VHH binders against Protein DOG1-like 4 (DOGL4). Designs and how they scored, part 1

No score or structure here was measured in a lab: all are predicted.

Target 1, 232 residues: Protein DOG1-like 4 (DOGL4), of Arabidopsis thaliana (Mouse-ear cress) (q84jc2)
Amino acid sequence: MSKMRNLVEEKFLEFYESWVIQLELYLHQLLIAHNNNTMSETELRHLISKLTTHHKAYYTAKWAAIREDVLAFFGSVWLNPLENACSWLTGWKPSMVFRMVDRLRKSRVVLVEAQVKKLEELRVKTKFDEQKIEREMERYQVAMADRKMVELARLGCHVGGESVMVVEAAVRGLSMGLEKMVKAADCVRLKTLKGILDILTPPQCVEFLAAAATFQVQLRRWGNRRHYVTHS
Below, numbering starts at 1 at the first letter of every chain, in headers, positions and changes, except where a header shows other numbers; antibody chains are not in Kabat numbers.
ipSAE, averaged over its two directions, is called F for ESMFold2-Fast, E for ESMFold2 and O for OpenDDE. V2 adds 0.75 times the mean of E and O to 0.25 times the DockQ between the complexes of E and O.
[cut] stands for letters that were removed.
The coordinates of atoms that the task and the answers printed are left out; those that the model quotes come from them. Centres of patches stay.

## First folded at step 1 (VHH)

Design a01 (framework vhh_7z1x_3)
Fold by ESMFold2-Fast, scan of step 1:
Structure a01 (fold): chain B 232 residues (1-232), chain A 125 residues (1-125)
Amino acid sequence: as target 1 above (232 residues)
Amino acid sequence: QVQLVETGGGLVQPGGSLRLSCTASGFTFSDYYMNWVRQAPGKGLEWLSGISSSGSTISYADSVKGRFTISRDNAKNTLYLQMNSLQPDDTAVYFCARDYYDSSGYWEYDAFDIWGQGTQVTVSS
């Protein structure tokens, strides 16, 4: 038996595969720039701009897809089980990137005290925003179990066409609530990324982006390898 | 008439204390995350502290950890900032800000949609 995917899932799968291939190409350029003195400051800024544009393209495509079917992003068909298991509200957990920033302390391009203070302030604000989103998620889950949902389930057992309309409206409301939360989480991700890049120098930005891209690419490869081991 | 009004600022000696208050009106205060931010002369805005709608989740900027305490009284629609061990570097206009999530927001989204007029804090001998 084959499973049918909806058009949103098919379209985003095609987009995501292409997007990851391009990310790997950018990662190669970042590693060359980081390991060698091959680029001027202007060239480094241009490379950083290509990466930020690439990430913005991901969120542009994601938000278009979420508008059509937000549930496609919970248990995504374009992600392997390991990638899905590591997701926090359909993407990376914002506070996790500060673990990558901590590696910059052991870089030959060291952070100055003013940068360390700004990064710590950003980390605290990011964790606050992250917890705020988690509380909204909790409220959403409580609302799902609310008396109103129980009443809708009961109505579905006793009434025909009218109950279908009411259930359709409720499902639409639930999807819109999830869309809002996912977009809020993505906003925290984008603000965290921009904040880090605004604090760091161009060489430090290259090192940070290389670390982030390496982790994302390796997580995908580790998950794909496990797929073969499981089949054995 | 949505409004935030900060009070409690003034002149204080280094090492002194001040308690800032922010009174909210025109909206359901208990539904919103609230923040304290400041702006020193000639500098940009600095986020200091935030508190969840229930008061259970609190965060501080590194510059004020251990010296400032944020709290709220939802029954009185009031946000507080207790400031201890004040330093000359704490001289700034202090703003109360309501947090807001724009679901269409991108990289440039500003999380603060309602600001008070601010209250001046001057730490000087």
Scores: ipSAE 0.011, ipTM 0.200, lowest interface PAE 9.7, mean pLDDT 79

Design a02 (framework vhh_7z1x_3)
Fold by ESMFold2-Fast, scan of step 1:
Structure a02 (fold): chain B 232 residues (1-232), chain A 125 residues (1-125)
Amino acid sequence: as target 1 above (232 residues)
Amino acid sequence: QVQLVETGGGLVQPGGSLRLSCTASGFTFDDYAMNWVRQAPGKGLEWLSGISWNSGSISYADSVKGRFTISRDNAKNTLYLQMNSLQPDDTAVYFCAKDYDFWSGYEDYYGMDVWGQGTQVTVSS
């Protein structure tokens, strides 16, 4: 027997494949803009806006999907194993994008000291928000264990339709808790992305977004083309 | 009615120390992370430090790391900032701020949603 995908998984797989194809098209436009310093500030802002809207479209679709089945986003079928292994609470780890920002320090358009200071402050605040979410997930997992223990004890003491209703209510509660946790993590992602883009100039935004999109696309391709090393 | 009241500011010489306090009322203090921020004359707001509800997670801006220590006393609904090795560029109005709610904030922007009245810190030359 094969594992059947549910409707939410099938629908989001279809959405995500289209979303990634469009991301690759935007990446191509970002690389052209970065390599050919001929675009006006208005044209650069328009391109940045298209990328920002594209990422917001992802979170709009994701939040609709997690309301129906949040567990579909833990070990997602539309991601390869490498992408899943690199996920932090169903997505990219917010503080990791500052590694993309490090590239700007070596570009021809260097960061001024005021930008460096603001980016470091944002990085520290982002890391703090990540740690808060990690602690809340730990608390959630502890509460989940306590709930399962209580439900198992109750189920063992009384057999009947009433026990099924209690278990279903508990599972619904767990799913709602996970949905809120995932949305909290996504809000940190969006706030971090917005914060970086607000600090950077339009040419620096293009370089940053190109680096981030390149990493996402390369990670997907590497996971799909994973190599085996056999020694002796 | 949510209220935050900062005290402990004043005039201090370079290299000196001050201890700021922030007393909270009108909300369940131990449900929220708390932050210290400052605003120097003619400058924007600068985030300095944050502490989780149970003090299990603490973070600092690089500008104050190693010099400032954040702490809280949930029984007294009070947040503290111990400031050591004060420099002239630490001159600012210092504010405490209630952090966002993880669960309600997810559909809106995260942020510090309650600011106190502030306390002035002046580090003389």
Scores: ipSAE 0.000, ipTM 0.125, lowest interface PAE 14.1, mean pLDDT 79

Design a03 (framework vhh_7z1x_3)
Fold by ESMFold2-Fast, scan of step 1:
Structure a03 (fold): chain B 232 residues (1-232), chain A 126 residues (1-126)
Amino acid sequence: as target 1 above (232 residues)
Amino acid sequence: QVQLVETGGGLVQPGGSLRLSCTASGFTFSSYEMNWVRQAPGKGLEWLSGISSSGSTISYADSVKGRFTISRDNAKNTLYLQMNSLQPDDTAVYFCARELDYGDYWGLDEYYFDYWGQGTQVTVSS
C-alpha cells in the first residue's frame, strides 16, 4: 500500500501527537486525584470534565477528518502497528472498557449493587450494538465483492473515459458506507463512555478514567518498543 | 437483517401533498427512535423530523415545521411522513433512518443514524 501521507493524514498526525501528550498530563492529574482524599466533589467533577472535553476534541477532529478521507483511519499512520492491530473499526472496542470497570469492585471505592446492575445492563447493550455494527461491516465487505462491483472494477481497468465517472461514483459510495460505519462505532463508544461516567461516582470516574488512559498510554509505549529480528 | 424500505415518492405540483412510508424489518421497531432525512441534488443530508419509540416525543426542522407530520404504527413496523404544502425546494431523495441514541453530553454538533434505507425520490415541479 502507499507509504505517502496526504494532507488529512499529516494534519491528524500532528493533532493526535499533541492529543496523546495532553492525555498523559491528564493521566498524571487523575493518578494524583485518586491518591488524594482531600479533593472536593467539585474539584473531581472539574477534572472529569477536562477529560470528557479532551475526548470530545478527539471525536470532533476525527469526524471532520473522516468526512475528507475515511480511509486514513484504516491502518492509521499516527498509530504504531500494535495500536492498529488492537483497533476495532478505527478505535477502541467499546465492550473492552468494562474489563477496566470490573476492577472497581475490588478498589477502595467499591461499587454498590445498583451500580453493578446498571453497568451490566450497559455492557449487554454495548455488546449488542457492537454485533449490529459487525454485521453491517460484513454486509459492506460482501457487497464489495458482488457481481456489479466486480464488473465496475473490470471497467476501470479496461475501458475509457465514460467508465471513469461510473467508477468514481461507486468509490464515493464505498467511502460513504465506511464513514457511516465509523460514525456508528464512534457513537457506541461515546454512549458507552457517557453511560459509565453517568453511573459512577466522581471518585470512581477518576479511577476508571485513570485505568483507561493508563492502558492507552502503555499500549502505545509497548508498540513503540517492538524489536525487529533480521537474518544476517 | 436490519432493513428499512421507503415508498410513496413521486412527482407532485407545488402546493400538493404526498405521504411517505418506511417499512422496518430485522429489529424491534417499537424500541427505537426513528427519523426522516433528505438529500437535495448537489447538497448534503438534511434532518427533517424525529419520533420517539412510543411516539410521545416529536421534533421537526424549521424548514418543514407546520407542513410535515411524522407518525408511526408500531404494530405494522411502519414510519410515516405526511408532506403538505410542498414547494420546489422540497425536491430531494427522502430517507428513513434509525438513530443511535448516544446523547449529547459533550455538546457534539453532529449526531449519527445507525441504519437508513435506500430512499425515495420526491420531485416538486410544475
Scores: ipSAE 0.012, ipTM 0.230, lowest interface PAE 9.0, mean pLDDT 81

Design a04 (framework vhh_7z1x_3)
Fold by ESMFold2-Fast, scan of step 1:
Structure a04 (fold): chain B 232 residues (1-232), chain A 124 residues (1-124)
Amino acid sequence: as target 1 above (232 residues)
Amino acid sequence: QVQLVETGGGLVQPGGSLRLSCTASGFTFSSYWMNWVRQAPGKGLEWLSGINSGGSSTSYADSVKGRFTISRDNAKNTLYLQMNSLQPDDTAVYFCAREGYSSSWYEEDYFDYWGQGTQVTVSS
């Protein structure tokens, strides 16, 4: 197999760069909405829907890409090293998002007791789902050390069509396991995001989404700026 | 209305071949990943194969690798499964299934629509 960047990586890089540019435009709209008390509930819901659709578009593109090459999402070429260092199973760690929710309580956007209880229940559920996925990942890693994998690694030392094809078939099988785990992690991310948005009021949703987008955009800028500094 | 209709099942001798077809209607077929799944008598569902929206990438379960080939014709809204070197253990009801977009976000379901299935029986 070649070590070159493949077509899946090139296509997703192009997609992701456009997706981030659009996220920055939505962030600008969210910040305007947050500072403008004249927007109607209908207008706020429309903006929240745009962000929701934007995130769904990301997962639609991601799931299509991981079906072709899930390994492209481990150490992704479209992410800088800082973004990659902060990844948990190819994306953000779901439970971390609750730290952004906690900040809503310290501003004009005050959570009522019923919302706090529902958010805590969601946080507990999210952590439980994360633990299930982590246990599956451990099982996957242990399976890599079994006798069959050791034998296939030995065969991989021999060049030639037959041995190479057997090893490649086994690697494809292992990639299917990773794809299912990544998709499971993404489902937890989407459930967590949807759950938070369902609990919050439209103004609180706008502030939450603005905080999340700000963090994502700033993390990318910080990591990209590090590259410039190392060249000066 | 979304519909998936499987055809091409039947009785075949061990070592024989069959080609299954699944005709899709009620949605933009070329936008969705498609899969083949089977259920043998008295057993659970077994995923067999998947194909991306454009047909450029495919995946197979270990039990069918090298024997089965998934393909699609987006102009005809049709999914295919070419099955070669059939064995008695391949006897099952075969379903085509559409990979959904996360419509509810709370479901862990991989597929949102299924066909009614087509029976494949491998025996002498």
Scores: ipSAE 0.000, ipTM 0.123, lowest interface PAE 12.3, mean pLDDT 80

Design a05 (framework vhh_7z1x_3)
Fold by ESMFold2-Fast, scan of step 1:
Structure a05 (fold): chain B 232 residues (1-232), chain A 127 residues (1-127)
Amino acid sequence: as target 1 above (232 residues)
Amino acid sequence: QVQLVETGGGLVQPGGSLRLSCTASGFTFSSYAMNWVRQAPGKGLEWLSGISGSGGSTSYADSVKGRFTISRDNAKNTLYLQMNSLQPDDTAVYFCAKGSPEDYLEEWLSRGEFDYWGQGTQVTVSS
């Protein structure tokens, strides 16, 4: 029965709580911009840049943290159970973000045919990149159960200096493999986000980012409510 | 359809008090959480306080906790912010905002439009 978290978990929990609070403040700015007909294209681009920088700050902090302890991101202590249940390789599933894009088709800010084509091309590319990572994850899981790894696990039952060192090296190798896979997934997330923002006009970008931020904040609130509710 | 009108701002000396009001129309006021946010010159938006639809739950930003009190009168469709011990750093345009992110998501998914914020009311704290 342990209530102690490791140093990486404690530091990232503090970071993430502050990051989410700032995301909610940016969400309010996005909602004002969406409903304000007086904002110039330059002003809208400035706001979009703030959100893009905010997301980049998250991945910068995350990559620093996974370098120290990638396992902290599998079943993260700074996420509630609902947020963790919705995770794909320690974050949002890139193809799912196109549901937010699909909702833009119903909005007053109409997508032109050229944008629809480019978004569909991006969707296909994103799904391909996801499937590639999922195949790598399958290979990783199979490798963990390989004969060599089983033999190393048996060796770890004995204390003998050299034996201990070999097992420690194998464990480090497993963690490095997970770090590489998480970084690959995050690269697909960043490419997908940038790709969408490059295709959309500034007003459409504001609407898209507002939708994405609303969903992220809402998911956290739904999960937190469920934790304290005995029924429903 | 949705309209929010903030009033009660003005010039006040440090240590003074003001009471802001926000009159709501175009929606069932008691069904939605309400918030107060502010924007100081040259700065981004800062969330200050929130209150549940029933008024049974309130929350505050650390910068205003103990100095500001949020309340509502659902019979009058009015939201209030009682501001005490005002500081020069409290100088900003104050806005009331309808709903939580949940309410914004529901409206956005159904219509592709978000709730509107009010026009704001200017608060200036100076000697």
Scores: ipSAE 0.000, ipTM 0.106, lowest interface PAE 19.2, mean pLDDT 79

Design a06 (framework vhh_7z1x_3)
Fold by ESMFold2-Fast, scan of step 1:
Structure a06 (fold): chain B 232 residues (1-232), chain A 126 residues (1-126)
Amino acid sequence: as target 1 above (232 residues)
Amino acid sequence: QVQLVETGGGLVQPGGSLRLSCTASGFTFSSYSMNWVRQAPGKGLEWLSGISSSGSTISYADSVKGRFTISRDNAKNTLYLQMNSLQPDDTAVYFCARVETYYDSSGWYEYTFDYWGQGTQVTVSS
């Protein structure tokens, strides 16, 4: 069963559906641009800027929404089960994007030695930042298990005004910790995207962004095609 | 078998108008976003406009914004491009395009342009 949607979930669902449709239209522009040998560097940079702005709009909307209800992003109603299963801290796993970068090394637009070196340095740094967040997640989960057990014990013994206040404070603490962790993960995502785009030439950026958008759009299509079980 | 057939091209004077149509068959037209692209003599493919499957989201290239209007009729499996204030630089073969993309298990991506036929020729001259 799908859970009931709250106001944050409803607003973000509307936003996300429109955002993904626009991403698919940008993907088509990227793929056509990739085949256009007459596009200037200025025209390519303008297209790259549109994609960058589009991704920034996503994080702006996401951070506003998690401030209101971060739990909406764990098991998101706007994502299909496959998209949710593939999520790492409410989004794509930063190091996975380097699989798309590896494709560029086999493309017609050859990476120069200086770019390969910088991309490898970025990959190592991204993996380090990712592992740091994973360690913070583990500490958070241990702390949450302890707090949940205390809350359950108190609820059984002290039902009333004081118990309600303690539970509300604990839930607030949970939400604040998750919000901080989600924002940290999103910062790694944005730094990784910016780093890759800063290293690549405009034609390489177009190819990279096309690969990334293709993966995102196809993952959504794959999940939607695999029948959603109506009672789960 | 996917088939896209473009019609409505022809010779028109500068400042004139033409309406292009693209009839789709062999797939569920209402489930796909569609694009108009063109290829001018001696140039590569230029993306002009895109429209979402429902028609709710539309985008234009700066070169045609304000002059061209994309629309679709899902009941008729037809895509349209209304072209106004035509310029000699608009002379090109016009294609409607369904772009199919996929990502395999190895992390490779590929794409295919679904042009069915030769497109429709638009010539803007006196």
Scores: ipSAE 0.022, ipTM 0.575, lowest interface PAE 7.9, mean pLDDT 82

Design a07 (framework vhh_7z1x_3)
Fold by ESMFold2-Fast, scan of step 1:
Structure a07 (fold): chain B 232 residues (1-232), chain A 124 residues (1-124)
Amino acid sequence: as target 1 above (232 residues)
Amino acid sequence: QVQLVETGGGLVQPGGSLRLSCTASGFTFSNYAMNWVRQAPGKGLEWLSGISGSGDSTSYADSVKGRFTISRDNAKNTLYLQMNSLQPDDTAVYFCARDLSEWYDILTGYFDYWGQGTQVTVSS
């Protein structure tokens, strides 16, 4: 028997499967655009806009879901174990995209000096914002051992209505704190993505988005292959 | 002008066989690894099989291993997928794809050019 999924998990699983299918279709278009030197700047900007809208739709759905059950996003049922192992506060770690930018350089992406400077400034800002969230997460984890949490653990050893009410109030408080932290992390993700796209030219944006989508699809396929591996 | 064109799809009974072909043009076919990928209705892309440029190395997803065979004829610039013991779950659009391996080192074995796809329907 498996643990039953709640309604938030069921609804977001359905959303996420459709979202990934559309991401794979956009990846196909990005790869064609990258290899086609005849596309106009207007056509490339339109494709980039479709991808940014697609990512914004993800965060819109996510924020609606975490208002109901933020814990569904820690160890998500719509992600395989490898995808879950690679998560930082329920999603990709913002600074990791700069490793993708570095790989684009190795793959013959031509960046001018002004772009290099702006990307470095953005990288530093992103790491600073990440560290602020990391410190908040540390404070949250330390709070689990404070006097209030110790009192709740002690009360959990007693049977009675007063214990149930106190525990329920504490769990709601913890969930609200996690929701705020996840939203802060998602804001850094969106600012980092927009910042990179604002710095890059349309052809460079296409290559960057293709690299990012390919990595996401690759990670999912590697994790899913675990379910098809047999030992002989 | 890179072009990949799949043929050989169609309606087949459960337990039947089909052979898909993918004709390549606009590049030196033997210099690239090639892949077969499918997409079932309402589902994401599923990688099925890959073959090296020389044809000496092949790989398969476990779901098709023993039932499907990938091969290539570099003299004819053609990639093949022999599909045996077909099941209703094999119903999908099948794509051939050129290997993306020269783009980024972490993307070895992934796709840069796709064909138009060919529909395979397994039903009575």
Scores: ipSAE 0.000, ipTM 0.106, lowest interface PAE 20.3, mean pLDDT 80

Design a08 (framework vhh_7z1x_3)
Fold by ESMFold2-Fast, scan of step 1:
Structure a08 (fold): chain B 232 residues (1-232), chain A 124 residues (1-124)
Amino acid sequence: as target 1 above (232 residues)
Amino acid sequence: QVQLVETGGGLVQPGGSLRLSCTASGFTFSDYAMNWVRQAPGKGLEWLSGISWSGGSTSYADSVKGRFTISRDNAKNTLYLQMNSLQPDDTAVYFCARDLRFLEWLSGDYFDYWGQGTQVTVSS
């Protein structure tokens, strides 16, 4: 179907808009929990579970979509230009979240030495995993450039039925390679998020998730209101 | 090689019940959180439920909360989904999915975490 790509983009745009609205509602709950100190540990764990479930829903929907059209995630129509400019392999850069973790060291809910050690070990591993993905993407881009150059040369001649089929097969191959890279990057994101949440106490998890969600929501709001992005 | 095999799907009347099973092989089942996801005809994937490595923690999507129950038997390497009060909107292919690990990307097994799925049709 020649219009399958448009349907994937429309479908994920609808999903993402709904997903962000729910993220903002969860952020509101996280801020209330953090500021009021009135929730029990059971209530905090339940709220953390809702956020974890919400992020898993995102990756489930994303992987279904990239199987059909991974290229839609490079320069996504459901993201504003600022969000796209800040993307690393179609999402947040995993090591960035340790900046949110660093804020916890200065909060009233202090990290104990054992937690600091485990977070540093996780940070080092996360950066190592990022570098491995970056090197693989670089190798992919070199191989893709060679293939793309061949296809561009072919398109410089008259297009026949056989050429159309060969070009479509090549594009499918490129897309499958990108899908593999995006899923690898998403795995690092999920492992980093889970690793942090496993190390932190429930109140610390709430503060961390509130910081991360606040940044994500504010980045979207700044990008959607162009004059905020250009403030000197 | 990681293998996940879903069984237990079929045709069921609205309001009926089904129990899905997922048998795992090729990895240490008790080390991994497990998930159930589904895909309805013409729709994207929907995450339904997750269970921790020990079975001590479970979570559910709002669409199935109170109707579906996830459980596991680590001795049998089997994941279950008990589905009650089934509705026509529950018609989908149901997949068992293993939680993610980055190191498996390097081995080439990273993207083969889902089984073939089992079809559930809710109609008369």
Scores: ipSAE 0.000, ipTM 0.134, lowest interface PAE 16.2, mean pLDDT 79

Design a09 (framework vhh_7z1x_3)
Fold by ESMFold2-Fast, scan of step 1:
Structure a09 (fold): chain B 232 residues (1-232), chain A 126 residues (1-126)
Amino acid sequence: as target 1 above (232 residues)
Amino acid sequence: QVQLVETGGGLVQPGGSLRLSCTASGFTFSSYAMNWVRQAPGKGLEWLSGISYSGGSTSYADSVKGRFTISRDNAKNTLYLQMNSLQPDDTAVYFCARGDSLEEWIRYLSEGFDYWGQGTQVTVSS
């Protein structure tokens, strides 16, 4: 299992490094498009499509990896300590992206009343879905503690093949529960992202995606600098 | 203190080639992705190509894919754009641009690109 776990971490590290490099290249395209008032709607939609495809590729790779080893995504080796500290259930907290959306109200791009209402409805639904997942995580932690106590008591009495099988079954159950929870969180992320992009115009989508990518790239740079200095 | 200086532009005949260079100073060049952007007379900015900090990944606009090649030399703090099969509609001022910090991105939204050099003029004569 340790070998399989290590292999999953190695493969996803390689994938993630390439994925982030491509995200940074897309970010530069978004920033230029945002400042270019002559770009056609078709050209903007094409760029937005490249970004959404890029994010979908991330979740496709992630779900394949968590099927093999979900624990690799808790305290991930491909993320620096700052990125790990800012993670909510192995990724970005869905409601936080509405802070990026709020910048559209203060920027050069104006949101119409109908968009503001739809975004507020989506924000409320996203927060509700987050709270539901957080309650499920609490229940999972309580169940995990109870299982651990039972297993510790059992291990203290007898050592044999039966004990090993029971421990292995318990670990399998814990991993399956976490996988289900991570996928639920990712579904909220994808629904929130799609919802925002469906409400916004192409120029507003470009600005939103640029803000989100800027935050992700900058957080990685800040964390890498601090980590490097700390390690000397 | 970020400074980018583009060179290598000039007058070229259709079907010709040029190699543009961009020399960077005032920042750790090897830590940033770099881009080539152009602006034709009376037109907006058009992104052409990008390259990762290590040079391991490149991307191109469909209008230049197969004709232009981006590369970098981190030891020389220099970015390159090899331009082949030039056409009259490639006539533009060419700029190199660095990946933005959050503060620079905020400035970019309000004031445009502040870390661009003067650019280098490429003219393709009919």
Scores: ipSAE 0.000, ipTM 0.223, lowest interface PAE 16.9, mean pLDDT 79

Design a10 (framework vhh_7z1x_3)
Fold by ESMFold2-Fast, scan of step 1:
Structure a10 (fold): chain B 232 residues (1-232), chain A 125 residues (1-125)
Amino acid sequence: as target 1 above (232 residues)
Amino acid sequence: QVQLVETGGGLVQPGGSLRLSCTASGFTFDDYAMNWVRQAPGKGLEWLSGISGSGGSTSYADSVKGRFTISRDNAKNTLYLQMNSLQPDDTAVYFCAKDRSWYGSGSYLDYFDYWGQGTQVTVSS
């Protein structure tokens, strides 16, 4: 290992590996429920609840970790390069889940017209929320290149306690701004996921969650295969 | 300055119930998530339950879900754990822990910044 890892990176790596293993176990249960369709509505709702709780546990752990070190989530050590390349503000792009919804339209499970209209409304709302966050990030990046910030960086090259303190304050401000934006993006992710699940029936929710989990697991395997070939 | 004091532990028969309390001082109680953690003899620390600062969100470990209920009274700066259907393997020292976050850190125990001294719970016939 060539890169030094801080405590936040080490702890979240341990958490994430366990979280992914549990996701694969839930995926197996979702695929059984979908393929055999032998579960009652109560059993399906229980399984959906387990997945929802599992995703909420991820964000609970993530928000605790970003409070300590938000930069650990930009180029995460617990993600392979392919997973990192596919990240939008430290996670999946909210509108991407509607591609999983498009698979439901092509499956045996027929979406009624009312559901299609509600999903389209949610898709438009989600894209609007994404664009708002992207504009905030753009403003943040422009502010980082502002003459004042450039001058602070230049002054930081002059060895002195006073200029060092000013640079440290600027870096703290950067981290706080990024934390706010990451949490905003995560809120859009959770609202989008909840919105879809509220529109779909329990069997449709199982199919949707299975599609989403399958893609997440496969993306990790594809990226790990590339790493294996390079390392080997 | 920050102090967490657990009370309510003791001896209880299998199938019985017990309520633990944790009184907090030295910080703004409703701004932080609170957690219950236990340590059984010869085992490591096990996270049991967490509650958000407002009390609007709760989470539980699978081993206690349906048997234990976490709650808080922000006016009294007190955290509670209602334990039902107790089993001999619930015998442990129970700790109250303050989260660094408003939403909770779950089983990420190293993110807790303050811990109580613990209270002993023994389940025996």
Scores: ipSAE 0.000, ipTM 0.104, lowest interface PAE 18.8, mean pLDDT 82

